# Ledger of designs, part 26: miniprotein binders against a7ua95r516to809

Target 1, 294 residues: a7ua95r516to809
Amino acid sequence: ASLSLLSISDLVPDLQFIFFWMSNAIEILYFIQQKSPAYMQTIELMDDKAGSKESLLSATISANEEAMTILEEVIMYTFQQCVYYITKTLYVVLPGLLDCNPFGTEPSSEQCRRAAGVCVCAVCVMPEAVRRVVSVFQTTSDLLQQYQVHSEIQSQMFAYLFFFTNVSLFNQLIDKGPARGWFQRSRVLQIQASVKILLDWAKGAGHNHLAQKFFAKFCSTVTILASPPQQLSQMSWKALCAEHPSLKPVQLHRILTQYQLMAELGPLPIWQPSSEDEAYIYRTVDLLESFENH
Key: E = the ipSAE of ESMFold2; O = the ipSAE of OpenDDE; V2 = 0.75 times the mean of E and O plus 0.25 times the DockQ between their complexes.

## First folded at step 4 (miniprotein)

Design M13 (at its last look DockQ between E and O 0.04; V2 from the best seeds 0.00; counts 0 for: pae O 3.0 > 1.5, placed apart)
Fold by ESMFold2-Fast, scan of step 4:
Structure M13 (fold): chain B 294 residues (1-294), chain A 81 residues (1-81)
Amino acid sequence: as target 1 above (294 residues)
Amino acid sequence: SKVRITIEVEGPPEVAEILAEVIRWLAEEAGAEEVEVRVEDGRVTITITGLSEEMAKYLLELIKYLAEKYGVKVTYEIEEL
């Protein structure tokens, strides 16, 4: 990073300690839940007074459920601290993804560069803006691996991060898109390509299912905006709702309105909301997504 | 950078004692050299020796959070080793 703004790298020292304590709490919780003989052997190898450990385990058995609840609170607190700092960093870098052009340098021998042993002129280059977002996710993955956090908790963390990213990108595109020119077809195709790079990273990291689930709203939006006029004009409101169930009526109506303006199409009755949805198409409160999990 | 932290937990005995045991487990799992828990007249004292200053400070933040959550009073002191 060339900027003096807070980057994910600036947070790593603090995040390391939070991940450390989260991992420790998780291990203790799982030990209590499982009562594993193998884990008991591991604990007995630790530098503790033998009598203290035996006394501790006896006390734990009598108060097992309360102790597990306290450990769950520690895990939740440390998890939420990690998510808070990571999403704060994501919020700063995500708007850059919408201004990004992944179709960069034209292929030529003089402009050819190598990335990971491959000539970049023969491969799609990861733009700086996409790299900044991927770096946040990769650093998170690295910390989860470093502290050997259980895969289920790792999945929960990436579920929250993808949820946050989806909401942030969707809200930015819908709210600021018209003024920024983000609904122009050429810009939408650039956004689609940039998002594909991000989704490909998620797939490579083993999070394809989470990415498909939590990016559905933003991906639906970009897919509609990138659709050829011939294809979209042949779809009814009902068909569009069925194809894009993640979009609320007001959101779908706003997207189609922007598409009509950019594609220079007149009003088409075929894109009119159903009688059930008609009341919601003008509710601005329902237009933008909440960062609260539903 | 190694420290000794002494923590006093004041509150209902059932809550204070369970909280102290969880704190002991967290400190031991983190590699503390010595952890002592003493119960006297409604106060539980936890002495943790051998954590780094940075580790001890993060543990204290966790303890403050838990104290507030479970309605117990916590006081502490840190001593350089």
Scores: ipSAE 0.653, ipTM 0.917, lowest interface PAE 1.1, mean pLDDT 80
Fold by OpenDDE base, look of step 5:
Structure M13 (fold): chain B 294 residues (1-294), chain A 81 residues (1-81)
Amino acid sequence: as target 1 above (294 residues)
Amino acid sequence: SKVRITIEVEGPPEVAEILAEVIRWLAEEAGAEEVEVRVEDGRVTITITGLSEEMAKYLLELIKYLAEKYGVKVTYEIEEL
């Protein structure tokens, strides 16, 4: 009950604090890394008054190493906290993306109506379920920019968020899709359209490469399911494996089996796994993606 | 020799207060004996006591870097103790 009310906007105050410290720690670390050599050279050029130079140099090296270690820990901790809070909000809004009908006349959000005039921005014309997901990513982007977080850390954060989103959507589709009718062609086309809107946003935000990389598995699944039976029934197992390399054999087999049931197709010999893949199609442990190892 | 540094931060109060806390933290990590932060009429004054002259110079360079990043004006005075 309480999780359904959690919006990204409710977390912004806490996130702002974490992003602030993360950004500052990165900048301090960068400063130390850049200025320490010059500082050491300055100490080295000082007149050696009674062996104090070596002691000062040693103390400075030790202090810088300790400071850098602490700063790295702060950066890692704050990064993890940001990811934790943001993924928590994604977890709440992502299921709505699978149930979304982007072709329906959903009323524009009340927020866009209260501005003097119908906002026709790309976000305002999005279906509500898509807009909620995009809002999480946009808020994250805005915070990263506001606090001038280093570009590499921004890229790592979006990589993880896209990874998380792909795993979440893929697992939900594979696990619950048959029971919820998400494998029906009409529903798949809705999901495909919703994902396209998200990918278009990611492209506009400068994250096209990351989005294409990390959404590959979910996009491949949706592409297969969206394919007309006449077209898909002409593709061999080997051809499908080659076209969709992000899918494990067990995943592809599951998708095709559920597609076959949904489309009321008889057994298709051309979809039979190769002898090499036959041992892998029964590895149910590999069916769902893990949130771990990334 | 030990020094006292008085730093004044001019800018939006929210940014100035945040920078003051960062400066406090940095000063404490640098081994300052005392750090005082005063907020009056939207001006933030930070007084750092007990740093070596060398550490003070380093800290001031870092503060200048942060000030530029945040778009705030920082002025400072150094007194020998």
Scores: ipSAE 0.026, ipTM 0.479, lowest interface PAE 3.0, mean pLDDT 86
Fold by ESMFold2, look of step 5:
Structure M13 (fold): chain B 294 residues (1-294), chain A 81 residues (1-81)
Amino acid sequence: as target 1 above (294 residues)
Amino acid sequence: SKVRITIEVEGPPEVAEILAEVIRWLAEEAGAEEVEVRVEDGRVTITITGLSEEMAKYLLELIKYLAEKYGVKVTYEIEEL
C-alpha cells in the first residue's frame, strides 16, 4: 500500500499492533519499577553472608537496569512509529483547514441529509476539512484508550501531534498564503473559526493545556490577522511582541507586512521594530518552523 | 492463525541473553502459550509458541530493531500451527 494515499482508517490495523507492543512494553517496565523496591527489601531481609548478599544485590540491580533500558528503547521505537504514521495522515489533511468555510448552513453528510430529514448533530454540521483532522486526533485518542496507554505517554503523543499541526499550518500560511489569498480578512475569519473547532475538541478531550501551549504560534498569527485595523493600528511593535511572545521578530514582521498589504495600509511608525529586534526581522532562516527537534 | 517462531541470536553473550529475557517477557505478557529460551555454546535460541501470525511479525520487527541497535545478528523461522 502507498503511504501517501492512506487515510487514518487505512492505518488503524497497523497502528493497533504498534500500540499493542508499546503498551505491552510500558506495562512490563512499570511492573519491574514497582517490584524493584520489593526485590531490594526482600534481598535485604534475606539472612545471608554479607559478601554473597552484596554481590547478589549488585548483579540484580545491573541486570534490571539493562533490561529496563531495552524496554525503554522498545517504547521509544514504537512511539516514533506511531507518530510517523499519524503525522503522515495529518500532513495530507491539514491544508484543507486553510481553504474551508466553516459557516456553511447545510449538513455535510449524505446520510444525515437523507436518513434524518433535518439533522442537527455536531458531527453532521462540522466542515469536511475539520472533520478529517478531528478524525485523526479522535482515532488516536481511541487507540490510546483501547490499549490503556499510560497517561504520561498519551500526553507526550498529543504534545507532538499538536506541535506538528502548529508547524504545518503556520508554515503553509506564511509560505503559500499570499498566492492562495489566505491573508484576506474574510478568509482569516473562516480559518479562525475552523481552528476553534479543533481547540474545542482538544479541550473536551482533556488536552486543553497542551493545545494552548503548542498551537500558540499559529493562533497568535490568526489573532493578529483577524484584528480590525482600528484596533491593530493602535498597538506598537513592543506591545505586539509582548502580547504574542510565541512569534519571532521575523515572523511578526512578515505577518504585519501581509496585513498592511491586504488592508491597503501604508507603513505605520508604531509598527517599527525596537532597536533590539531590528536586526532579527531579516533572519529568513527563522521564518519557517522546523518539523524536528535538533 | 497461531504460529511458532524460532529465533537464533548471534552476538556478545551478555547482550544476547538480556535481549532474550526481554523478548520472553514481551511474548509472555502478549499471551504466548509457551516461551523457551535455550543457551548452548554461546548461541541463544528463543522459541515462542501461540502468538497470532500478525502479532508475531510485529514482534519480529521489534527484535530486528533491537538486534541492530545492540549489535547482534538475528535469524528466524515462522511455522504455522
Scores: ipSAE 0.549, ipTM 0.880, lowest interface PAE 1.5, mean pLDDT 82
ESMFold2 (binder alone), look of step 5: mean pLDDT 85; pTM 0.824

Design M14
Fold by ESMFold2-Fast, scan of step 4:
Structure M14 (fold): chain B 294 residues (1-294), chain A 81 residues (1-81)
Amino acid sequence: as target 1 above (294 residues)
Amino acid sequence: SKVRITIEVEGPPEVAEILAEVIRWLAEEAGAEEVEVRVEDGRVTITITGLSEEMAKYLLELIKRIAERYGVKVTYEIEEL
């Protein structure tokens, strides 16, 4: 059977129920964690004429610990369901970000000018592909706020979504980039501009620290690929490793090899891996990133 | 539409009673009009009244998934109000 791809808007009704139950479980867990010590103290102060105080205290501690464990499992399950559906939607829309052009040109403005008979008007717009990705993040933020999910859980969800986005974009660029022409300079600059739109959204949403942390690998990759040949050809392997610590030796080596091909540069001795890193530049198992958050 | 759900929890008494209590708390926090827990002959019964049908169905799926991990059997009936 042929199935149409679901947009984030199509998932909102189902996500609302999952967020609802997750929020309820979090509130109950918080209540038990915060109020249980006071209740235990009350039991400790009870008049134990029947000799049952210690038994009641022990049973209450055990029951509260088991209830908290069950609630934690409810929270984890609902959290995993939310991120599963949201990341499935992200996976579908993310490749478009690597092919879109955020440097749109509109000639309808009075500010447009002609140079040697050519109309020069440039307006930065959010491409549809970038808008679709931002829409997923914004809808997630809206649902977290609507159901008053605690800020710590909100941070954990965006940490995972940014982690997933970074891994997906990095893996697609490294794995499919050569065949898709994504390492060409003009395309890399477009990718860089599109990523900046995502990072600007994250900053506006209060997640700048998470975005900087979890997008580091993809941002490093794009920064290297967007560097002018005059600048990059003067940087040693050691200097590049120091500026881009998120990149593994095999990843940096692959990126520099692609840069060399696209810029039509011959082999550069200064880009030769250090003796410490030489053994790791051919570890293909480490080339692509894992989707598991470790 | 609003529903009444009757849930029967069958398993070790310690686990079944704690799971039933957590279910009661979840339903109350969700705005259920009435929640009743009964323990008879080693079987725990939870009656929840006043949740929407869609809310109740998600709760039941959640309960089933958690119950499986604790070796507890859950059966239920839904009645429209």
Scores: ipSAE 0.537, ipTM 0.874, lowest interface PAE 1.8, mean pLDDT 82

Design M15
Fold by ESMFold2-Fast, scan of step 4:
Structure M15 (fold): chain B 294 residues (1-294), chain A 81 residues (1-81)
Amino acid sequence: as target 1 above (294 residues)
Amino acid sequence: SKVRITIEVEGPPEVAEILAEVIRWLAEEAGAEEVEVRVEDGRVTITITGLSEEMAKYLLELIKRLAEKWGVKVTYEIEEL
């Protein structure tokens, strides 16, 4: 394994090996679950002329239990390894998504040709930074299909990758956004456009439901930051909390505070949290999301 | 009654060799006394000794499913010990 992982392409040979083992372990586990009862019935229907029937049945049960335990461990281990290497690659490329300008990207001859518009290059062009993120998801999808991994496991993998991406983008935007200028309206609109490209990819790949579920927090954040001041000022704190249930009160308060600063709406608190003390205290632990999947 | 199974795997060498190791692990978990994997002249042969005939048939059904999944051809024979 490489110490530095800058490209998903560098991981493909190692990932192919891991996906191959995962796919086989899953197939074996399903076979045992499906066929073991029929096999045990066959043993039970045997003539017990030598008194071996009970011994054979007991041995089969023990072997099946041991094999299932080991297979479950192999599946979990290979799944965790895939997630580890893929998310490590995502972590490197995700900051670029927050810092790119999709509106300033000029179409290449390759992009014009692939956009299915022979004489029209005005179709949305994917920036290099967004392409790097999409290529990680596309490569993962390709490997899952190549190694015929069951759809349930595919769904679990993309659920976690979208969860990780959402947490990473949200934490970076909240923690580093002010210093990097990401809360400025022009940058927020660029981020919104870039995220839409990513979400459109997910929809095209058949993962729309997972993307909607796991990107909710980051999407709510970007939606608020992109909202006109008149729209936000007409809403009560309770209404904003109800419209953005994916955001914790302390997170919503932080976002609105940054919005007020960027829009130069003055020092007056337009939006005030409930009487809950936590909403008035800037706590990093409560503000930033954990990467632990719960 | 104990049996010996001889399995021959035909396909791309890379896939056939990895599948042979998967088959070895499966045979060991099934209680095989001896498992031998041999690669000669582009042919992968797996010899499994010491399984009951019923367990051997169960294992072969699983092996056939894996072979079909990967587009690999498997031939086999069973001998009474």
Scores: ipSAE 0.017, ipTM 0.474, lowest interface PAE 5.9, mean pLDDT 76

Design M16
Fold by ESMFold2-Fast, scan of step 4:
Structure M16 (fold): chain B 294 residues (1-294), chain A 81 residues (1-81)
Amino acid sequence: as target 1 above (294 residues)
Amino acid sequence: SKVRITIEVEGPPEVAEILAEVIRWLAEEAGAEEVEVRVEDGRVTITITGLSEEMAKYLLRLIKRLAEKYGVKVTYEIEEL
């Protein structure tokens, strides 16, 4: 089967083996870190025979350093492999999130009755496209829990996955948005609702802080697109940058240029991207492309 | 689709032997049916039997990375069972 058509469920057997290796390596690393100080204290309490004490301490430090180095490499490599396969799956399913309608195209009688029973519109249907993205995150969470991967590593993995998702959605919106009508306010509200479903999932999974941090760029972009053209045209470039610190100046300029084409925005303050800003953008794109080329 | 992997490690004997034990442990934890390590004149040979082809590929990528870190050279051969 084509790798671009694989669902997350098709990758579970491979991911299980990689998570198993990672979990075991982490456990051994923590064992060494926990026992090393106690062992060194024992050596320090030995008789003051300089040759034996110093030699044993030196050997222990050297052996511990080598063991930690190899385990860190194992953890890093297995972590990178998990991230590679998970982000490859995410890359395929994420564009659908920008094109779905969580408010529903045709409300069923059951949806109408549920909505009527709730005095506030707090219910959004989970579109198939959003469900596919949630399934990737949920399966990852389930595997991390099944193999008892330490919470710090779980946090690192979701930080990376949220960062990747944020960048992928941002790039899709900017590159394809105008042609797909995604810059229209009605579509922007649909995108906001779909992203809120992902953010709500993250909160329920215990990753609210990471989601708030790593989705900031995409959320800022959507906020700008939902802003009235008159309001945007009246703001100075400095004020716009200050209001959206998660966006690089070159990214903000691109968003406003595309929005201006769609919504008759007034003239923008001139800004040119620095070589550092361009290098950052190119590095991010290069990382995404490297995953596709494996 | 189970495979047999034969790995040869070339480098300082102390480092090569440590890497061989790490490889043995990883292969055993990954579900290998048989792992054999032979050390002769500073040359370490590791034979791993019974891993799936997919698992074998993951293990080999990891071994290559570890070998680069330790400054040793690794060659390998895969055969289907």
Scores: ipSAE 0.000, ipTM 0.138, lowest interface PAE 15.0, mean pLDDT 71

Design M17
Fold by ESMFold2-Fast, scan of step 4:
Structure M17 (fold): chain B 294 residues (1-294), chain A 81 residues (1-81)
Amino acid sequence: as target 1 above (294 residues)
Amino acid sequence: SKVRIKIEVEGPPRVAEILAEVIRWLAERAGAEEVEVRVEDGRVEITITGLSEEMAKYLLELIKRLAERYGVKVEYEIEEK
């Protein structure tokens, strides 16, 4: 399907408005926090023999506390709206990242080189699907910078966006991967390369720590699926669980089952869960991840 | 194009004063060329010049939301410049 080449700002025209409101509410909150101590000191320095000083001080404290509560609610609301519109756009473009080929039509060329097990071609153009996902993150970063949103709020926003992206990609791969052929090793390597482009963008944008934290589950999944059969066959179930703590036992078992099918491998005892974890393997309700942030 | 905004805030003097100071702060950060604030008997008049029409509209929407929460009356008009 051919999508418009418009940026996220063009797709969500109200997004700039919501960022402006959020930024201003944050500024008002910090302004009140900054001015409140100075104003309180001014009241304390008043010579008040009429007995109104205590009343004025109490009224000012109450007004400031209520104003701060209201502003916090506005900040939360506008933050949630920004996240809602950005994630709505991400959900539309993310499946394309799993279904594109960053290596082009010819995987090998004289300009290609290997970096950390991934083939990088100097002449290769970034896939449009990957570019669309990156452009959503880049536009978000640009808007946060344009409206000078505090770095802590920026970190919270990207933490949630990376969390959402991780859950969305993981669920798409697990749920639709078998029907789409995404578990085939050649397709997994393409997915790995596409994800690396996204993670490299995050590193360049100063969000490497957040990306490492919130992409752990999807990265573990892709790492397992891209592993050579010789390497995986040397690991026990216990060792695999220890190497991939972000994956639930039922999720790890499903991934390994798909790996066996796609690699045309017979059943291997080493990839069987312990008796203690048997219940988790059969808990289908725990297979897919929730979008609820913890 | 740039516009002029005239805002009138009416309510309890302390609340109106705080809101006016906040509005001035916001307008300056939004790139206003000039912000004039006049306080008289529980009424505050704020004149903001130099904002684009788009920025002016969004600032007014934020002011309206704050006014509803603070229980003050806010009237405004946008004048072409």
Scores: ipSAE 0.006, ipTM 0.264, lowest interface PAE 9.9, mean pLDDT 74
Fold by OpenDDE base, second read of step 4:
Structure M17 (fold): chain B 294 residues (1-294), chain A 81 residues (1-81)
Amino acid sequence: as target 1 above (294 residues)
Amino acid sequence: SKVRIKIEVEGPPRVAEILAEVIRWLAERAGAEEVEVRVEDGRVEITITGLSEEMAKYLLELIKRLAERYGVKVEYEIEEK
């Protein structure tokens, strides 16, 4: 019950606190890594007063190693907490993306209405379901920038969030798609348009490469399902495997089987798996993606 | 030789308090014998005793960097004991 009401805006105060500490810990860690060698060298150049130099060096090394270890733990912990809270909000809003009709007329965001009346910004013209997803990513981006989090950590965070999003959307589409009519061409075209808006946002935010990499599986699935029957029925199993290397044989086989049923094509010999893939198409354990494989 | 460091930080209360805790944490790990922190209306006074001169310089460089990042004013004095 409580999860359905959780918005990214409700988590901002907690996220701000976590991001603050994460950023501080990163800054301190980098400082120690960068400056400790110079300070150690300075101590090494001091006059040796009865072994005091070696003891000071040893103490400094030990203190730095301990501090770095603790800081790394703090960074990892705060990173995990951020990802945990952000993925919870994504979990709530992502299903709406699959049911979204991006070709409908939807009102501008409430936030922009309050501030400026009628806003025509890229986010305000988005369908509500897409806007809610983008808002999670945008809020994350804004917080990372506000606290000047190191670019590597930003990239790792977006990599994981895109991975999570892809796994979630892919699994929902494969598992629930046939029953919900998401494999119908008209619905697939809506999903394709919604995903394009998300990818365009990611491109504008500077995460184009990450988005292309981590959304590949979901995008491949949507591309196959969006293909006209006349076109897809001319493509062999081998050609489809080559064009969609992100899909496992079992996944491709499932997609094609459901496509065949939806389009009422009957059995297509050209889609028959190769002898090499024949054993793998029955591995149902590999059908859905795991959240642990990142 | 061991030194006493007095650090004064001026800034927003929340930032000053957090910075004080960070400084305390760093000073303790640097081998400080005693760390005293006083916080009043966005002013933080930190007194650190028992650090070597070299460790004190290192700590102050870090504090300066943090202060610059947070836009707070930091003043310090080093006294030889």
Scores: ipSAE 0.100, ipTM 0.608, lowest interface PAE 2.3, mean pLDDT 87

Design M18
Fold by ESMFold2-Fast, scan of step 4:
Structure M18 (fold): chain B 294 residues (1-294), chain A 81 residues (1-81)
Amino acid sequence: as target 1 above (294 residues)
Amino acid sequence: SKVRIKIEVEGPPRVAEILALVIRWLAEMLGAEEVEVRVEDGRVEITITGLSEEMAKYLLELIKRLAEKYGVKVEYEIEEK
């Protein structure tokens, strides 16, 4: 019974159980908040001789505070468990998004056009790899809706899932891109089309603002790599930094260096870092993104 | 289906009393028809009737977490009638 999970469907029974716990914990928390004043009032209305009322009131206040704290911990724990299982599944399926071809088996066989530096395919099919990623997000959305989880918690869930996806895809592209051929123009256009399918799903699900916020780094990277050489060579380092503020100087420099190599552009460097940014370009510790939120 | 749960909690008297009060509140909020609590010097017996099987399972998971957090011993028995 070795465990690399290949499908979100394998997690549904466990996720249903956890979402059931989370939804009910939230509901109980709300009911305790509403009922607490009534319990306090009941105690206050009791006839008290020898101070038994004060003891009961103190016990009720303490029990209320402890119950609230424990329910908050249960909600947090169940949220973290859902995130853990869902991101574990995403981790397995995300690399496939960088290798799939929404334009068919041969990139050159499909009809494509460009608009504002973005590749648009006239005949696109959702690749199985993209469908698996979308299935994770859709199943999560379906379960949150089925168990009527509060909209704020739903937003927090997708914020984290998009954050995780962005970091995972960015790190994979930067770290393994050259060896995998992902910086080749044909591959970048495939990646751009696949990412657009994912972002379109997010928009349809009502999470467009979260997707724009948390996918900014990966989207900037793909946008630069997909830019025509003539267009990109017209932009200065300052202009590129201004258009892609989500990228750190070392990240932008790595991306542009790789672009120059793949596009076989003239003598290096045509994108010279500013004196302020030069000190940060060789800081390898800042190249890859962290999965930890500080 | 509706179930009956018998719970025994054993630990420090003050902790057992507070836990019993919290369990009673949770059972009532989950729709219990009857909740009976008996407390004797750190031993608490709770009988809950009228919860659905799903709500009873959820309540027991919460009780398990409370017991682990407060370092108390919990034993339970479930009956369908």
Scores: ipSAE 0.007, ipTM 0.232, lowest interface PAE 9.6, mean pLDDT 74
Fold by OpenDDE base, second read of step 4:
Structure M18 (fold): chain B 294 residues (1-294), chain A 81 residues (1-81)
Amino acid sequence: as target 1 above (294 residues)
Amino acid sequence: SKVRIKIEVEGPPRVAEILALVIRWLAEMLGAEEVEVRVEDGRVEITITGLSEEMAKYLLELIKRLAEKYGVKVEYEIEEK
């Protein structure tokens, strides 16, 4: 399957069409829900000329129910299509976030340069790999605002996108991290800095709570890996479980095992799982996150 | 009593065309007998026949709301038939 290098910019025209329909469908649905009872009441108060009133009322009820059902389907479909296209673009750019060195090169945004010459906005000063990820989220935010999509739908959209991002980054880090050197402290600090930039953007965009909630697992992993050996080696299994409740026992055990190998630490009895968790640390099926859990 | 409604929408061509489709769909759902749509360079003329007066009022209120949201101008005329 040619993963066509579809940038988010290439999808904007299609996304605009979908967002337009989604926004309209939501508006119509809310209108029907809010106004239909009043109109039905008006019909009920009309003079009953030869049963015409009851027929009109029945027809109106049926039409409204059918319309609402169709509108709900349109909203669901358009939402799913938006998520599908946006997550495809995220899938392409997210790996770059783990390989990014945020301390090195001067960032350049071609879009901002074309529009304003030299732009010093928060996005333009980001490392390129971080900027590409943020650009997907920013474009999504801009489109949602442009088409005045209902705030609840906006929240659901960002919740899913953050969920997807967390699952993708977490799974990549756990699965490929050791082989790619992402568990090395210097690389972990780079990842931590890159994620902080993303979280700072989310905070500035008004999505701080959602970002904190849905990135918890990835952030916990990065926090553990960024911890100095002297500090982490003093923390018990129970303390680490309590401090990082978003991590399953199998996940925490995997992280600590890989940390131990990377830091060339001998066996640490203090990191030994509790008797209660001992059965769970071998559940490799629970090691990686599922995209279906949302 | 059934009414005939003439609706004129002025706006960006793409918005006008989509709004015309929405209006047609809504009119049909509300029991319109016939819906005629003419689109020309961002002007949309819609003629709806066979709606009850109450359904016509309902439709026009919704159209007004959509028009306000998208910054388009809507004019309408209702004739009793």
Scores: ipSAE 0.218, ipTM 0.674, lowest interface PAE 1.9, mean pLDDT 87

